# Ledger of designs, part 27: miniprotein binders against q9rrp1

Target 1, 274 residues: q9rrp1
Amino acid sequence: MASLNSALRTAQHVRTATRGALLWGYEQKLAREVKANGKLPRHLGLILDGNRRFARAAGLQREMGHSFGADKAHEVLQWCLELGIPSATIWVLSTDNGSREPAELAHILSLLEREARQLAVDPRIHANRVRVRAIGQHDNFPPQVLAALNNLEESTAGYEGMRLNIAVGYGGREEIVDAVQSYLRTQAAQGATLEQAAENLTPDAIGAHLYAADQPDPDFIIRTSGEIRLSGFMLWQSVYSEYYFCDVYWPGFRRVDFLRALRDFQGRDRRFGK
Below, E stands for the ipSAE of ESMFold2; O stands for the ipSAE of OpenDDE; V2 stands for 0.75 times the mean of E and O plus 0.25 times the DockQ between their complexes.

## First folded at step 17 (miniprotein)

Design y7 (at its last look DockQ between E and O 0.04; V2 from the best seeds 0.00; counts 0 for: pae E 18.5 > 1.5, pTM E .589 < .8, placed apart)
Fold by OpenDDE base, look of step 17:
Order: C-alpha cells, then structure tokens, then sequence
Structure y7 (fold): chain B 274 residues (1-274), chain A 81 residues (1-81)
C-alpha cells in the first residue's frame, strides 16, 4: 500500500509540473507570436473589473480582492513594458463607484495612496522613464491621497518613456464636461464672446482639453469580469477602439489572457468607420 | 474530494500572498487585515489537515511553516507599535 501511494503522489506532482510547464511553454510561444507580428496598441485601455467577485469566489474579504487587483496592475505594467506598449490607461475607480459602501471606498482610496507611493519609488518606473498621471475628478479625495498622486506625477513628469494613466474618480461624461469647461475658460481668457466660443467649438477643440489630450486615442480596450460594456470608459476617445471582453476576474487575469487579447487585436481590421 | 482540497489549498496560498503583501507595507489597516487573514489561513490549514490527503501533506507542512514564520513577523511588528 505505501509504495502505490508514493507512486500516485509522484505521478500527480509530475502531472501538475507538466501542466505548468505546458502552460508556460504555450505562453512563451504566444508571446513570441505577438512580438513577431509587431502590431501592438499605441494606447491600451484596461477596465479593471471583478475584484470583489474574485474575493467572494475565493472565499476572501473584498479588501483582499482589491489588494490582489493592485498586484495584478503591477504585473500588467511589466507586460506592457516588456512588449513596448507606448501608452496605457487603467480604470481603477469610477465616479459611479462613489455610491459604494463608505468602508469599501475608504479602502480603495487607502490602497490607491499606498500604490501611488510605491510607484513613485518603483525602480521599473524610473528605469523605463514611465510618465504616470492620475486622470479624473479628484476634488473630493482625501488630502493624503491627493498628495501621493501629485508626488507620483511630479516624480515622473520629466519622463519620455511609456505613458501610464491611472483613471481614478474617472467618468467619461464628466471628462467631456471638464473638457468643455476648460475650453470655455481658455476662450474667455483669449477675450472670446460666448457666441465666438460656440462657433469655434469643434470635436478637435474638445479633444485638446481631455485629461490625456497629449496621447493618441485608445486602439484597444480590455475589460475583465465577463461584463460586455464600456461603462463610459474613455467615452470620447473610444470612438474607433477595438474591444476585448475577458471572462476572467481582474485579479485572476493572466499573462496568457493578456497575450490572447493582443493576438485578437492583431487579427482586427481597423476600418475607422470606412 | 480532490477538487475541494485543491480549492482549499488555492485559498490558503492566496491568503499567504495577501499576508506577505500586507507585511511589506506594515501599518494600520494592513496589519489588522493581515491578522484576520492569518486566522483564516489557520482555519483553512486545519480543514486541510482534517481532509488528510497524503498528496498535499508536504504542501500543508510547507504552508504551516510559512504561517508560523508570518505569525512571528506579525507579532514582531505589533511589539514595535
């Protein structure tokens, strides 16, 4: 009896190791295929969804789901750098998420402060010259969270590497309103009348006042959690974006799932409304 | 059930990663969450022991040793506050 149990133990360790090695080998093949094609997004959008559902499915607390979601964002940043993706926007917190339980929101904001402080001293950010910005409405954020975000932006402002936008307190309708308000303030400062400001209002004029106006529109938007919607993410800029909806909760999103999404993008015929 | 054991093991590994991450950034509220996750990981380890699979025995022992080291680190952080 003891010898048969040892043999079954060995066979299962070999099966688990073999499955791991097969998955790794497949991922490395897929990474080579994606790199060899060379068609990458110039700007990648990521809708980070499923943190709470991941935690619930794992029998963990919601807080742990958000912490694992932050760790996954660091992994995805590494994958973007390794592939040479020039720009990424990650959606961490929406305006609509303000309606969450106050304790969950306070936790997300405390996590954001921690991760902002970490990124400001992350050797990968400095070595790759990553310019980080927070985009969204931050007026109601705790002062310590704002200080951590501002320090992250200032510490990276002179960098000309990858652009990383962290969408926090972000809504796509709110961004358009802020862009129009910024446009109107600029027109007023130039001595334009309201009538002249209305006549001069174009899609490009709005585009110039968006939070990340110095970057190209997102070529590709990935959403996790199996939800098939944008929920206002980069609402203006997403007019010609390709979309990929992954039926994986964000903390469970793997490098193989990311590479499958990029392979899917590489197969897309981008017609731009033609 | 081998699937139940695998799920419990995956949950214990997730809790350990969370505690390690919380200890890297030692401070309230992360330490309180690390303590709570440690208790949950001890409960999972007990369930894994009760399910008594010779397949996972070594991995249960490795998890038990890691949990003991983590508990000692938590205690050392609590004694510094």
Amino acid sequence: as target 1 above (274 residues)
Amino acid sequence: DPEELQKLLERAELLLRFIQRALEWAGDPLLRWAQKALEQAKELLQKLRELGSPKIEKKIEELAERLKEIAEKIKQLEEKE
Scores: ipSAE 0.138, ipTM 0.571, lowest interface PAE 2.8, mean pLDDT 85
Fold by ESMFold2, look of step 17:
Structure y7 (fold): chain B 274 residues (1-274), chain A 81 residues (1-81)
Amino acid sequence: as target 1 above (274 residues)
Amino acid sequence: DPEELQKLLERAELLLRFIQRALEWAGDPLLRWAQKALEQAKELLQKLRELGSPKIEKKIEELAERLKEIAEKIKQLEEKE
């Protein structure tokens, strides 16, 4: 009764369903283990890498890889909320990415505008009182992107739940330069001479002028796509961060991958410079 | 404005091509993205029809047929789930 085509479609469906059920079961077990351990990052950093490679592997233009990456970011926000992770920083656009082809950059900025507007009205943001901030250098962004980011920040400014930082136009070296400039301007406004400003300069003084100085340093950083480097992500703040380098491209980053990263974090000895 | 209509046509064609290739390659994992992108493509085609001219009418119908093919593929994938 079953034709060859019908039998092949049925066999593929059964294999897909069986694999899905086994993965789901493993994922649930892992989620329970992570929750039972209880050690979670106080500030999770996410370097979203592999969007372009994902699109290339799928035979898609690179713009679609960024669109898939944006959709994945919403899933990860949900996972962070479910676990109660109190702070997260997601690296969306580096200063190095500014050398990309103009059409790709325009698409990324258009996507950022759309996502900022959607987050501003997202029920999860408001129900969980998530405070959202954009960190980085924004002066050269199109006015509509700036307006969307400002509206998102203003709409959540009074919230005291999870903190979500969107690193856009961000580079760690640029952040340090901005912090030093901010420090010097503050000293000058207080009447300090150059000699006094130099004497007052400490690591803590620089730290107080970083983009998100009101938040603890990240203790765990995940980078997707298998690249084993930080590329300047939170360069000053990450001195004692634990790192997890995941081989999957960001659009393919699954909840089980996220939970594996957290289990890895839970199994590490703390590594401070002391 | 002929140049603006041509730009809209190119955007619609690019979006439909992306949806088609994504569904051919990945299937189920990209289904929610494809559904979202299809709605954007429908809106672009409706705008093109409202603003269209005889010059681009054949291209609009070509894109509409591609959209129909993509919608049928998405329906097949939804019923499989």
Scores: ipSAE 0.000, ipTM 0.134, lowest interface PAE 18.5, mean pLDDT 79
ESMFold2 (binder alone), look of step 17: mean pLDDT 76; pTM 0.684

Design y8 (at its last look DockQ between E and O 0.06; V2 from the best seeds 0.00; counts 0 for: pae E 19.8 > 1.5, pTM E .571 < .8, placed apart)
Fold by OpenDDE base, look of step 17:
Structure y8 (fold): chain B 274 residues (1-274), chain A 81 residues (1-81)
Amino acid sequence: as target 1 above (274 residues)
Amino acid sequence: DPEELQKLLERAELLLRFIQRALEWAGDPFLRWAQKALEQAKELLQKLRELGNPEIEKKIEELAERLKKIAEKIKQLEEKE
């Protein structure tokens, strides 16, 4: 009996190691294929969804789901840098957070503060000259969270590497309203009448006042969790975006799943409404 | 069930990674979350032992040793606050 159990244990370890090596070999092949094609998004959008569902499915607390979601964002940043993706926007927190339990929101904000402080001293950010910005409505954020976000932005403001936008307190309708308000304030400061401001209002004028107006529109938006919707993510900018919906909860999103999404983007014919 | 056993092992590895991550920053709330996750990991390890599967015994002992080292680290952090 003991010898048969040792042989079965060895066979299972060999099967698990072989399965891991096969998956790694496939991922490395897929990475070479994606790199060799060279068609990458100029701006990648990521809707981070499924943290709570991941935790529930794993029999973990919601807090652990958000922590693993933050760790996954660091992995995805690394994958973007390794591929040379010029810009990325990650949606961490919507404006519609009023529907979340106050304790869950407080946890997400405490996590955001921690991750912002970590990014401000991350050797990968500085070595790759990553310019980080927080985008959204932050007026109601705790002062310590705002200080951590501002310090991250200031510490990276002079960098001309990858652009990383962290969408926090972000909503796509709210961004359009803020853009129109910013436009109207600019017109008023130039001495324009309301009538002149209305006549001068164009799609490009709104576009120039969006939170990340110095970056190209998102070429590709990935959403995790199996949900087939944008929920207002980059609502204006997404007019010609390609979409990929991945049936994986965000903390479970693997490099192979990311590379499959990029391969899918590479196969698409972008017609731009033609 | 081999699938149930695999899910329990994956949960144990997730808990251990969470505790390690929470202990990198220490203090409130992360220390409290590490403590709570440590108790969940002990309960899960006990459940894995009760399943009595000789195939995972070595993995249970590895997890138990990792949990012991983590518990000692938590205790050292609690004594500093």
Scores: ipSAE 0.020, ipTM 0.360, lowest interface PAE 5.8, mean pLDDT 86
Fold by ESMFold2, look of step 17:
Formats: sequence, structure tokens, C-alpha cells
Structure y8 (fold): chain B 274 residues (1-274), chain A 81 residues (1-81)
Amino acid sequence: as target 1 above (274 residues)
Amino acid sequence: DPEELQKLLERAELLLRFIQRALEWAGDPFLRWAQKALEQAKELLQKLRELGNPEIEKKIEELAERLKKIAEKIKQLEEKE
């Protein structure tokens, strides 16, 4: 009897080790396939979702789910740098925060401050000359959060390597309104009447006033947590984007999940709507 | 920058506390998350050592010992599976 139990435990250890080795091998195979194909997103969009659900499934406080989500974002940044993806936008916080408890929102903003300060001194950012921008509406953020974001942006403003946009306080409809307002203020400063501004309005004129207008439009957007919707992410810019919806919660998003998404992107017959 | 150094120490301590809580749950997804978070904590401790501040060396060693204990716990949990 004791010998049988020992044999069963040994068999379980072997099966677990074999499963781990097979998963590792599969991930390495995917990495080789993605690299050999060579087609990478020029601008990757990430709608990270599921932090709260991850914490709930683990029996943890909601605030820790957001902390784990922030840690995952660092991993994804590393994966983008390793592959040489030239531009990424991550959607951290939408403009809609009415359903969140105030303490949870305060924690998210505090976490944003800490992560922005960490990025400003992160050797990977500086060694790879990553230019970091915060996009969205920030007027009502606490002063220390604004200071951290401003410092991060200014300390990387001259970099010409990878571009990383942190969409915080961001909504696509709000971005379009901000772009139209910016366009109108520019026209007024140049002496245009309202009628002239209307006559001068083109899609390119609006596009030039979006938050990150100097970057190419996203060509690939990943959303975690299984929701099949875009919720206003980069509404203007995503007209030609391919979309990938992943069923894992963001803190559980693995490198193999990332590589599967990229392989999917590489296999699509993608055409611009020219 | 002394303020930046203190923030890095706070982040390392926070990560180790989160890893400890995560290990209370023995499921594979949390175990893999704990392994990845442990690697991040190792990188933070390496950054802190490279800054070479003698006044925090004892704190760095405290965190390294906690990290070592967490790594042993992760190994024990992997052997249960």
C-alpha cells in the first residue's frame, strides 16, 4: 500500500514536469514562428481588462488585482522590446469611473503614480530610448500623479526608439471631441471665421489633432478577459486595425498568449480600407 | 536620488508582500504569477545593489532573505502538483 502511494506520487510529478516541458516547448516554437515570419504590429493596442475578476477568482482584494495588472504591464513591455515592436498603447483607465468605489479609484491612481515614477528610472526605458506619453484627460488627477506623468514624459521626450502610450483617463469619444476643439482653437488663432473653419475641416485635419497624431495608427489590438467589444478604444485611429480577443484576465496574460496573438496577426489577410 | 531609492525599496517590499499573499492560493495560474513576480523582485533587488548605497545594504539583505524563503515555498508547491 505505501509503495503504491509512492508510485502514484512519482507518476504525478513526472506528468506535471512533462506538461511544463511541453508548454515551454510550445512557447519556444511560437516564438520561433513569430520571429521567422517577421511581420509585427507597427502599433500594438492593448485593452487590459479583468484585474478585478482576477482578484475575485483568487480570493484577493480588488486593489491587489490592479497591482498585479500593473506588474503584468511591465512584462508585456519587456516582450515588446524583445521583439522590436515599435509602438504600443495600453489602456489603463477609461474616462468612465462612475461604477468604481472611490477607494479603488484612488488606489489605481496611486499605482499609476508609482509606476510612472518607476518607468522614469527604468533602465529598459533609457537603454532602448523608449519615448513615453500619457494620453487622455488628466485635469482632475491628483497633483502628485500629474507630476509623475509629466516627469516621465519630459525625461523621455527626446527618445526616438519605441513609443509607449499610456492611455489613462482616456475615452475615444472624448479624444475626438478634444481633437475637434483643438482644431477649432487653431483655426480661431489663425483668424478663421466659423464658416471658414467648417470649410477647412477634413479627416486629416481632425487626425492631426488627436493625442498621438505623430504615430502610425494601430494595426493590431488585443483585449483580454473575453469581452468582445472595443469600448471606445482609439475610435478614430483603429479603422484598419485587426482585433484579437483573449479569454484570460489581464494579470494572467502569459507570454504564450501574447505570442499566439501575434501569430494570429501574422496569418490574417489584412487590407486597408483605401 | 534618495527619494527614488526609497520608492524602489517600497516597491520591492510591496511585491514581496503580494507574492506572500498569492502563495496562499495553490492553483497553477497563481503559482505561475508568483514565479513571474519573484523574478521581478529579483530584478529590483539587483537594481538596488547596483546603486551601491551602503545605508540600505542591510535592508537589501533582509529582502533577499525573504525572497529566498518565497522561492523555497514556490518549489514546495510545485512538488505537490
Scores: ipSAE 0.000, ipTM 0.114, lowest interface PAE 19.8, mean pLDDT 78
ESMFold2 (binder alone), look of step 17: mean pLDDT 75; pTM 0.667

## First folded at step 18 (miniprotein)

Design z1 (at its last look DockQ between E and O 0.71; V2 from the best seeds 0.00; counts 0 for: pae E 17.1 > 1.5, pTM E .532 < .8, unsure alone 69.354 < 70)
Fold by OpenDDE base, look of step 18:
Parts: C-alpha cells; sequence; structure tokens
Structure z1 (fold): chain B 274 residues (1-274), chain A 81 residues (1-81)
C-alpha cells in the first residue's frame, strides 16, 4: 500500500510540475514570437469584465472579485511595459454601473482611491515615466477619490513614457456629448455664432475634444468575460480598432491569454475601410 | 473527489491573498471583508482537514500557518483602531 500511494503522489506531482513547465515553456515561446514580430498596438484598450462572475465561480464575495481585478490590472501594466506598448486605456467603471447597488459602488470607489494612491508611489510608474490620467465623468465622485486621482495625475503630468488612461465613470456617448460641449464652449470663447460653430463642426473637431485626444485611436481592444460587445467603450475612437474577446473572467486573465491576444492582433490585416 | 479538493485549496489560497491585500492598508474598508474572509478560510481549512487527504496534508498545514500569521496581523490592526 505505501509504495502505490508514493507512486500516485509522484505521478500527480510530475503531472502538475509537467503541466506547469509545459505552460511556462509555451508562454516563453509565445512571448518570443510576439516580440520578434514587433507589430504591437500603439494604443491598447482593455474592457475589464467578469470580476463579480469570477468571485461567484470561486465561491467568494463580489468585493474580493474587484480586489483581484485590481491586482490583475497591475500585472497587465507590467506586461505592457515589458513589451513597450506606448498607450493603454483600461475600463474600470462605466456610467451604467451607477445603477449598481450603492454598497458595491462605494466599494469600487474606495478600491479606486486605494489603487490611485498606490500608483502615485509605484516605482514602476516613476522609473518608466508613465503618465496616468483618469477619463470619464467624475463630478459626483467622493472628494477623497477625486483627491487621489488628481494627485496621481499631477505626480505624473510631466512624464513622457507610456500613457495609461483609467476610464472611470466613463461612457462612450457621454464622452461624445462632453466633446461637443467643449467644442461649443471653445467656439463661443472665440466669438463664433451658433451658426458658425455648426458650420465648423467636423469629425476632427469632435476628435480634438475627446478624452485623451493627444493619443492615437485604439489599435486593439481586448474584452474579458466571453461577452461579445463593446458596451460603448471608446465609441468614437474604436472605428478602426481590432477586437479580441477572451472567454476568461478578468481576475483569471493570464500572461499567456494576453500574449495570445497580441499574436492574434499581429495576424490581422488592418484595411481601414479599403 | 481530487478536483473538488483542488478547488477548495484554490479558494483557500484566494481568501488568504485577499486578506493579505487588505492588510497593506490600515483603516481600509476592506478590513471588514478581511475578517469575513478569515472566518471563511478557517472553516474551509477545517473542512479540508476533516476530508483527511494525506496528499494535501502538507499544503493544508502550510495554509494554516499562513492563516495564523494573517490573523495575528489583523488583530494587531484592530487593536490600533
Amino acid sequence: as target 1 above (274 residues)
Amino acid sequence: DPEELQKLLERAELLLRFIQRALKWAGDPLLEWAQRALEQAKELLQKLRELGNPELEKKIEELAERLKKIAEKLKQLEEKE
């Protein structure tokens, strides 16, 4: 009996170690292939979906799912820096998420405050000169959350490294409305009539007033959770984006899943409507 | 079922990681959730012990020792508030 249990233990340890080593070897191969191709997104969009579903599937509380989702965002930032991706936008909180239970929203906002305070002192942000911005509608956010976001933006405003946008209170229709309002205010400040402002309204005029208008449009958008939709993420800017829908909940998103998405992007022929 | 035992271990590791994350920030509202996660992790480790799998015994005791150290740190934070 003792020899059979030792052989089964050794076979399971060899199976887990061999599965781990095979997965690691495959991930290292895939990382070399992605790096050797060199075609990376200039701007990566990420729709962070599945935090609550991850928690439910693991038998955990919803709050734990959001916490693990924040840890995963730090891992993805590291992977973007290691590959040299110039810009990324991560969608953390939508305008439609305002209809969530007040306790869940308060928890997400408290988590956002903590993560903003952590990023403001993160050695990777400063060493890589990462410029961080929050994008969206924040007027209704708690004062302590706004102070943490503003401090993060101010602490990184002079950096010319990777650009990281954190989309919070973000909606793609709301962004277009804010852009048109900003355009109209600029035209009025220049002494334009309402008619002149209408005549001067072009796609480029709207584009110049979008959030992060100083960055290129997203080349590639990854969504987690198996949901095949954008839900208004970068609605204007996504006109020529490539899309990748990963059937993994966000807290479970691995470096191998990220590298598979980038390999898929590298195989795309971007025609831009031609 | 070995797959059920593995899922229970993964759940225990996730609970411990959550508590360790909460413990980085004194006065974080996640401390209440860390207390709940601590009790869930204790119950889960007890259930894993009762299932009596000799292959997992070393891993269960490693998790129990980590849980003890986490509980001591959590108590030290509660005594400062």
Scores: ipSAE 0.240, ipTM 0.670, lowest interface PAE 1.8, mean pLDDT 86
Fold by ESMFold2, look of step 18:
Formats: C-alpha cells, sequence, structure tokens
Structure z1 (fold): chain B 274 residues (1-274), chain A 81 residues (1-81)
C-alpha cells in the first residue's frame, strides 16, 4: 500500500513538472516569434474583466478578485516594458458605479489609492521614464484618492518614455461629453459666439479635447473574460483598432496569453486590413 | 479526483495571498474581509486535512504554517484598533 502510494506521488509530480516545462517552452517560442516579427501595438488598450468571476470560481469574496486584478496589472506593465510597447491604456473602473455595493466601491477606491501611491515610487516607472496619467471623471472621488492620483501624475509628468493611462471613473460617452464641454469653454474664452463654435466644430476639434489627446489612437485592444464587445472603451479613439477577445478572467491572464494576442495582432496584415 | 484536490489547493493558496495583500494595505473594510477570508482558509485547510491525502500532506502543512503567521499578524492589528 505504501509502495503504491509512493509510485502514485512520483507519477503526479513528474506529470506536473512536465506540463510546466512544456508551457514554459511554448511561451519562450512565442516570445521569440513576437520579437522576430517586430510589429507591436503603438497604443495597447486593455479592458480588464472577470475579477468577480475569478473570485467566485476560487470560492472567494468578490473584493479579493479586484486585489488579484491589481497584481496582474503590475505584471502586464512589466511585459509592456520588456517588449517596448510605447503606450497603454488600462480600464480599471467604469463610470457605471451604480450597480456596485458601496462597500465594494469603497474597497476598489482604497485599492486604487494604495496602488497609485505604490506606482509613484516604483523603480520600474522611474527607470523607464513612464509617464502615468489617470483619465476619467474623478470629481467625486475621496480626497485621499485624488491626492494619490495627482501625486502619481505630477511625479511622472516630465517623463518621455512609455505612456501609461489608467482609465478610472471612465466611460466613453462621458469622455465625449467632457470633450465637447471643454471645446465649448475654449471657444467661449476666445470670444466665439455659439454660431461660431458650431461652425468651428469638427471631428479633429473634438479629438483635441479628449482626455489623452496627445497620444495616438489605440491600434490594438485586448478584452479578457470572453465578452465580444467594447462597452464604451475609448469610444471615439478606437475606430480603426484591432480587437482580441480572450476567454481568461483578468487575474488569470498569463504572459503566454499576452504573447498569443500580440502574435494575432502581427498576423492581421494578411487579412488585407479588412 | 486529483483535479478537484488541485483546485482546492489553488483556492487555499490564492486566499492566503489575498489575506497577505489585505494586511499590507489594511483599512477598516479590508480588516473585516481579512477576518472572513481567514475563517474560510481555516475551513479549507481542515477539509483538506480530513481527506488525508498523503500526496498533499507537505503542501497542506506549508499552507497551515502560513495561515498561522497571518492569523497572528491579524490579531496584532485588531489589538491596535
Amino acid sequence: as target 1 above (274 residues)
Amino acid sequence: DPEELQKLLERAELLLRFIQRALKWAGDPLLEWAQRALEQAKELLQKLRELGNPELEKKIEELAERLKKIAEKLKQLEEKE
């Protein structure tokens, strides 16, 4: 009985080690292929989804899923830096807060504060001169959250390396409304009448007033959790974006999943741009 | 079912990681969640011990030691407040 149990334990350990080695080898092959191709997104969009479902599948409270999702965002930042992706936007919290319980929202905002403070002193941010911006509607955030976000933005404002946008309190329709309001205020400050402002309105005029107007439009957007929709993510800017929908929940998004998405992006030229 | 046992171990490990993160960034709502998560981790480890799977005994004891350290830290934080 003891001899049989020992043999079974050995077989299971060998199987687990073999699977790990095969996955590692495949990931290394993908990394070589992605690097050899050389085509990378100029601006990568990431729609984080599945935190609650990940926690539920693990038998955990949903707030824990958000904490693991934050850990994953740090991993993805590292992958972008390693590959030299010049710009990324990560959707952390939508404007649709009305469906969340107040305690869950308070937890997400507390987590955002701590992650922003941690990122402000992160050696990777400073060594790679990453400029970090928070985009979205923040007026109703607690003062300590606003202070953390402002400090992160100010401490990186002079950096000219990678650009990282954190979309928090963000919705694409709200962004368009904010852009129109900003345009109208600029026109009024210049003495324009309403008729003149209407005559001056163009798509480029709206584009110039979006939250991160100084960056190129995203050319590649990854959404986790398998949903095949954008839900208003960068609604104006994503007109020509390529999309990749990944079935994993965000906390389970692995480097191999990221590399598979990039390989898919690299292959899209063969589809004649559709 | 060895795949079911592997999922239970993954749940326990994720739960302990979550508690460690929560204690690093402690606030009143996070302490409440950490207390509940600690109780769930205790229940999972007890269930794993009762199953008596010798293949998993070493890993279960490693997780139990981590849980004990986390529980001691949580008790210290509760006494400060």
Scores: ipSAE 0.000, ipTM 0.188, lowest interface PAE 17.1, mean pLDDT 78
ESMFold2 (binder alone), look of step 18: mean pLDDT 69; pTM 0.572

Design z2 (at its last look DockQ between E and O 0.13; V2 from the best seeds 0.00; counts 0 for: pae E 16.9 > 1.5, pTM E .547 < .8, placed apart)
Fold by ESMFold2, look of step 18:
Structure z2 (fold): chain B 274 residues (1-274), chain A 81 residues (1-81)
Amino acid sequence: as target 1 above (274 residues)
Amino acid sequence: DPEELEKLLERAELLLRFIERALEWAGDPLLRWAKKALEQAKELLQKLRELGNPELEKKIEELAERLKKIAEKLKQLEEKE
């Protein structure tokens, strides 16, 4: 009766299935290429951007965008563990986010509590001996969020595997101020005058007082959502970082996108090496 | 209101596209998200049908068929071990 309609439906189904197979095959080839090269970031930075835009584009409430973004972060953690990336810093909540609507901020903070509690019992964290630290300014967080973060840090403090930093309430300018204050207090405790502290100030002195000073500086930073800027992410530590800006909103960030970013990182040493 | 109806249709199409993409990955967090999003898509589609615009009736039926396929795929994925 409607032969043309049947043919059109079949053609669409075949095209969709063929596209899926081609994407899967490309992803597998790319994964083999990245593994064969072997050079991976020593410290990967991730700026998780686009949760709100993802939800808006889908006609969903903003809270769902943040929830999907949190689930994506678990996927990326798994990819990092599979490849053996030794350190990662994920920017979850900036200091500037305090201007968001109260309901949205409350949801983000409740997600943070849930995710911290989940990570504290996550078999992957313990099996891979991942040391997790929350970095940033936490003074105004609700007590239950602080308790969840402290428990996560304490339960992993002895681990010597991958380092995972969760940047919450984090801003790079605030980190620098905190580092300078810490430096000055150390100098004062050693009996230095203000003039002596000023004369002793070096880039290394500031670097030693940053939140995660015991880890190497990030060498690769990925930002989703197409914005070409760092917005204060690890301002001091990122001076020599390679940057990758991806147009995809964070909740839509796929493994193939991650692998493309890593291949790009690997290609940069060919451009600047001998 | 035809302009409001068109906006609802566009939102429904976008939502279904994201659910379809999420099901391609089939991870547990994505399955939970997809279940919640499917409920929202059903509500949008019902609202579109209640408005009863004959100009858009074919498109609404296409979305309903896609929604049905999504629901079937989600059930299959929930039953896999």
Scores: ipSAE 0.000, ipTM 0.157, lowest interface PAE 16.9, mean pLDDT 79
Fold by OpenDDE base, look of step 18:
Structure z2 (fold): chain B 274 residues (1-274), chain A 81 residues (1-81)
Amino acid sequence: as target 1 above (274 residues)
Amino acid sequence: DPEELEKLLERAELLLRFIERALEWAGDPLLRWAKKALEQAKELLQKLRELGNPELEKKIEELAERLKKIAEKLKQLEEKE
């Protein structure tokens, strides 16, 4: 009996150590392949989906799922910096998420305030000259959340490194409406009539008034959770985006899953409607 | 089952990481869950010890030492309120 238990234990050691070493070796190989190809997105979009489902699957509270989702965003930022991805937009909170339970929304906003304060003093942000912006509708946010977001933006406004957009209170239809309103206000300030403003309205005129209009359109959008939809994420800008749907909940998204997505992007021929 | 044991270990690590992060920010709304997460982590560590896997002894003791530091920090916060 003692020898059989020792042999089963040794076989488990060899399996766990070999599985860990094989996964690590594979991830390092995949990272070398992705770096050697050199074709990276100029602008990476990330739809952060599955926080609540992750918590439920792990037998944890929903709030823990959001906390682990924020930790995962810090890991993905590190991976983007290590690869030299020039721009990223992460979707944290949608306009439709305003219909959530008031206590869940208040918790997400308190988490956002904490994460914004942490990023404003993160050595990686300052060392890499990362310019951070919040994009979306923030008029109904608590004053302390707005102050934390504004301080993060101001602290990084002069940086010319990686661009990070945090989409909070963000909706793709709402962004287009805000862009058209901004365009109309600009035309009015120039003394244009409503008719002249209508005649001058082009796709490029709308594009110039979108959130983060000073960045290229997203080349690649990754969504987690196995859901095959954009849900309005970067609705205008995504016209020529490549899409990758990962069947992993956001807090469970690994460096190997990220590298697999980038390898998939590298294999795509981007025709731009030709 | 080795896969069940890996899932229990991962869940214990997640609970400890959650509590450690909640304790870094005194007054975080997540502190209300920290006590419940602490008891769940103690129960998971006890179950991992009872399963008697010598491969995990070192990892269980690392988690137990993290749990002790968490319990000491929680006690110090409760004594300040």
Scores: ipSAE 0.280, ipTM 0.673, lowest interface PAE 1.9, mean pLDDT 86
ESMFold2 (binder alone), look of step 18: mean pLDDT 73; pTM 0.643

Design z3 (at its last look DockQ between E and O 0.42; V2 from the best seeds 0.00; counts 0 for: pae E 7.6 > 1.5, pTM E .577 < .8)
Fold by OpenDDE base, look of step 18:
Structure z3 (fold): chain B 274 residues (1-274), chain A 81 residues (1-81)
Amino acid sequence: as target 1 above (274 residues)
Amino acid sequence: DPEELEKLLERAELLLRFIERALKWAGDPLLEWAKRALEQAKELLQKLRELGNPELEKKIEELAERLKKIAEKLKQLEEKE
């Protein structure tokens, strides 16, 4: 009996160690392939979905799922810097998430404040000259959350490295409305009539007033959780985006899953409606 | 079941990682969730010990030592409030 249990134990340790080594070897191969191809997104979009489902599947509280989701965002930032991705937008909180339980929303906002304070002193942000911005509607955010976001933006405003947009209180329809309102206010300040403002309204005029209008449109959008939809993420800018839907909850998203998504993007023929 | 033991171990590691993250910031609103996660991690480690898998014994003791350091740090935060 003792020899059979020792042999089964050795076989399980060899199986876990070989699975780990095989996965690591595959990830290193995939990273070399992605780097050797060199075709990377100029602007990567990320829809961070599945935090609550991850927590539920692990038998954890919902709040732990959001916490692990924030840790995963720091890992993805590292992977973007290592590959030299010039711009990224991460969707953390939607306008539709305002309908969540007030306690869950207050928790997400407190987590956002903490993560913003952490990023403002993160050596990777400063060493790589990462310019961070919050995008969305923030007027109803708690003052301490706004102060943490503003301090993060101010601390990085002069940086010319990677651009990181954090989409919080963000909705794609709301962004278009804000862009049209900003356009109309600019036209009024120039002394234009309402009729002249209507005649001058073009797709490019709206585009110039979108959030992060100084960045290229997203080349590639990754969504986690197995959900096959954009839910309004970068609704205007996504017209020619490539899409990748990963059947992994956001806190479980691995470097190998990210590299698979980038390899998939590298294989796409981007026709731009031709 | 070996898969059940691996899931229990993974859950215990996730709980400890959550608490260690919450304890980076004094006055974090996650502190109450960290206290709850600490009790859940104690219960999981006890269940893992009772299941008596000698392959997990070293890993259970590593987790128990992390849990002890967490409990000491929580107590030091509560004594400052």
Scores: ipSAE 0.023, ipTM 0.491, lowest interface PAE 4.1, mean pLDDT 85
Fold by ESMFold2, look of step 18:
Structure z3 (fold): chain B 274 residues (1-274), chain A 81 residues (1-81)
Amino acid sequence: as target 1 above (274 residues)
Amino acid sequence: DPEELEKLLERAELLLRFIERALKWAGDPLLEWAKRALEQAKELLQKLRELGNPELEKKIEELAERLKKIAEKLKQLEEKE
């Protein structure tokens, strides 16, 4: 009935449909396995790397890479909500802007403004009562970006569900300096001398002054793009974090990659000093 | 040549898939990205048609139909604003 060309096209369609069904089946099996195990990160850290390389590999403008990255962040938020992960920190923009062109930075900030305004009215945020905070140094952000971030934080400040931290203008060394300064100002307000402040300084004292001190330290950190380093992400808080380094660029990070990372987390032996 | 043509087709598919998702969630900045991507997708599909590949002709036509639907949705969204 079918000609050779028709038979070849039919065979390709069958192979494509079979591949899709196999991938879906594997993903469902992995999701069931992860849920049955039950051990999930109490605070998941995500280092979003590879946006520009993804765009270049696909032959697209680098600005589209950042938009693909933003869309992927929405997908990962959905995956966290589905699994019931109680806290996540996503690193969007570091304080180290020295390698970025001013026009690219301005575009990233404009994208941030729009994403923040869209999150503020996102039904998933409100239905799941997600508390959203922006952490980092924001003093030099344009007023419209600051307004969007403040509105998002204010509109979710009373929520007691999942906690989502957006690390924007964030660097771990800068966070530590800010924490030390905050500690010293608190000591001064209490009447402490410099010597007394030095005597009172402990790791817990610094930890209490970090940007999101009211949340547990991250226990699992995922970095995409194959680079095996943290680059200052949550530098103080990651002392006992488990790390997972994934070769895919962030916009290509699939749900199956996410579930594999969680299965890996579930299979690790506890480390001494947990 | 065959690998290059397949990569161009995959790029077109990625662009259209991104635009379709962006239009679902879009505000003004994402509409601007969608417009840019739409024009790039039109140019890419024209290039794919000019290069001609009978084995991929069905995929190119499917992408062209999706492009047409995307353009209609974008026009409707702009008119409602």
Scores: ipSAE 0.012, ipTM 0.468, lowest interface PAE 7.6, mean pLDDT 82
ESMFold2 (binder alone), look of step 18: mean pLDDT 73; pTM 0.641

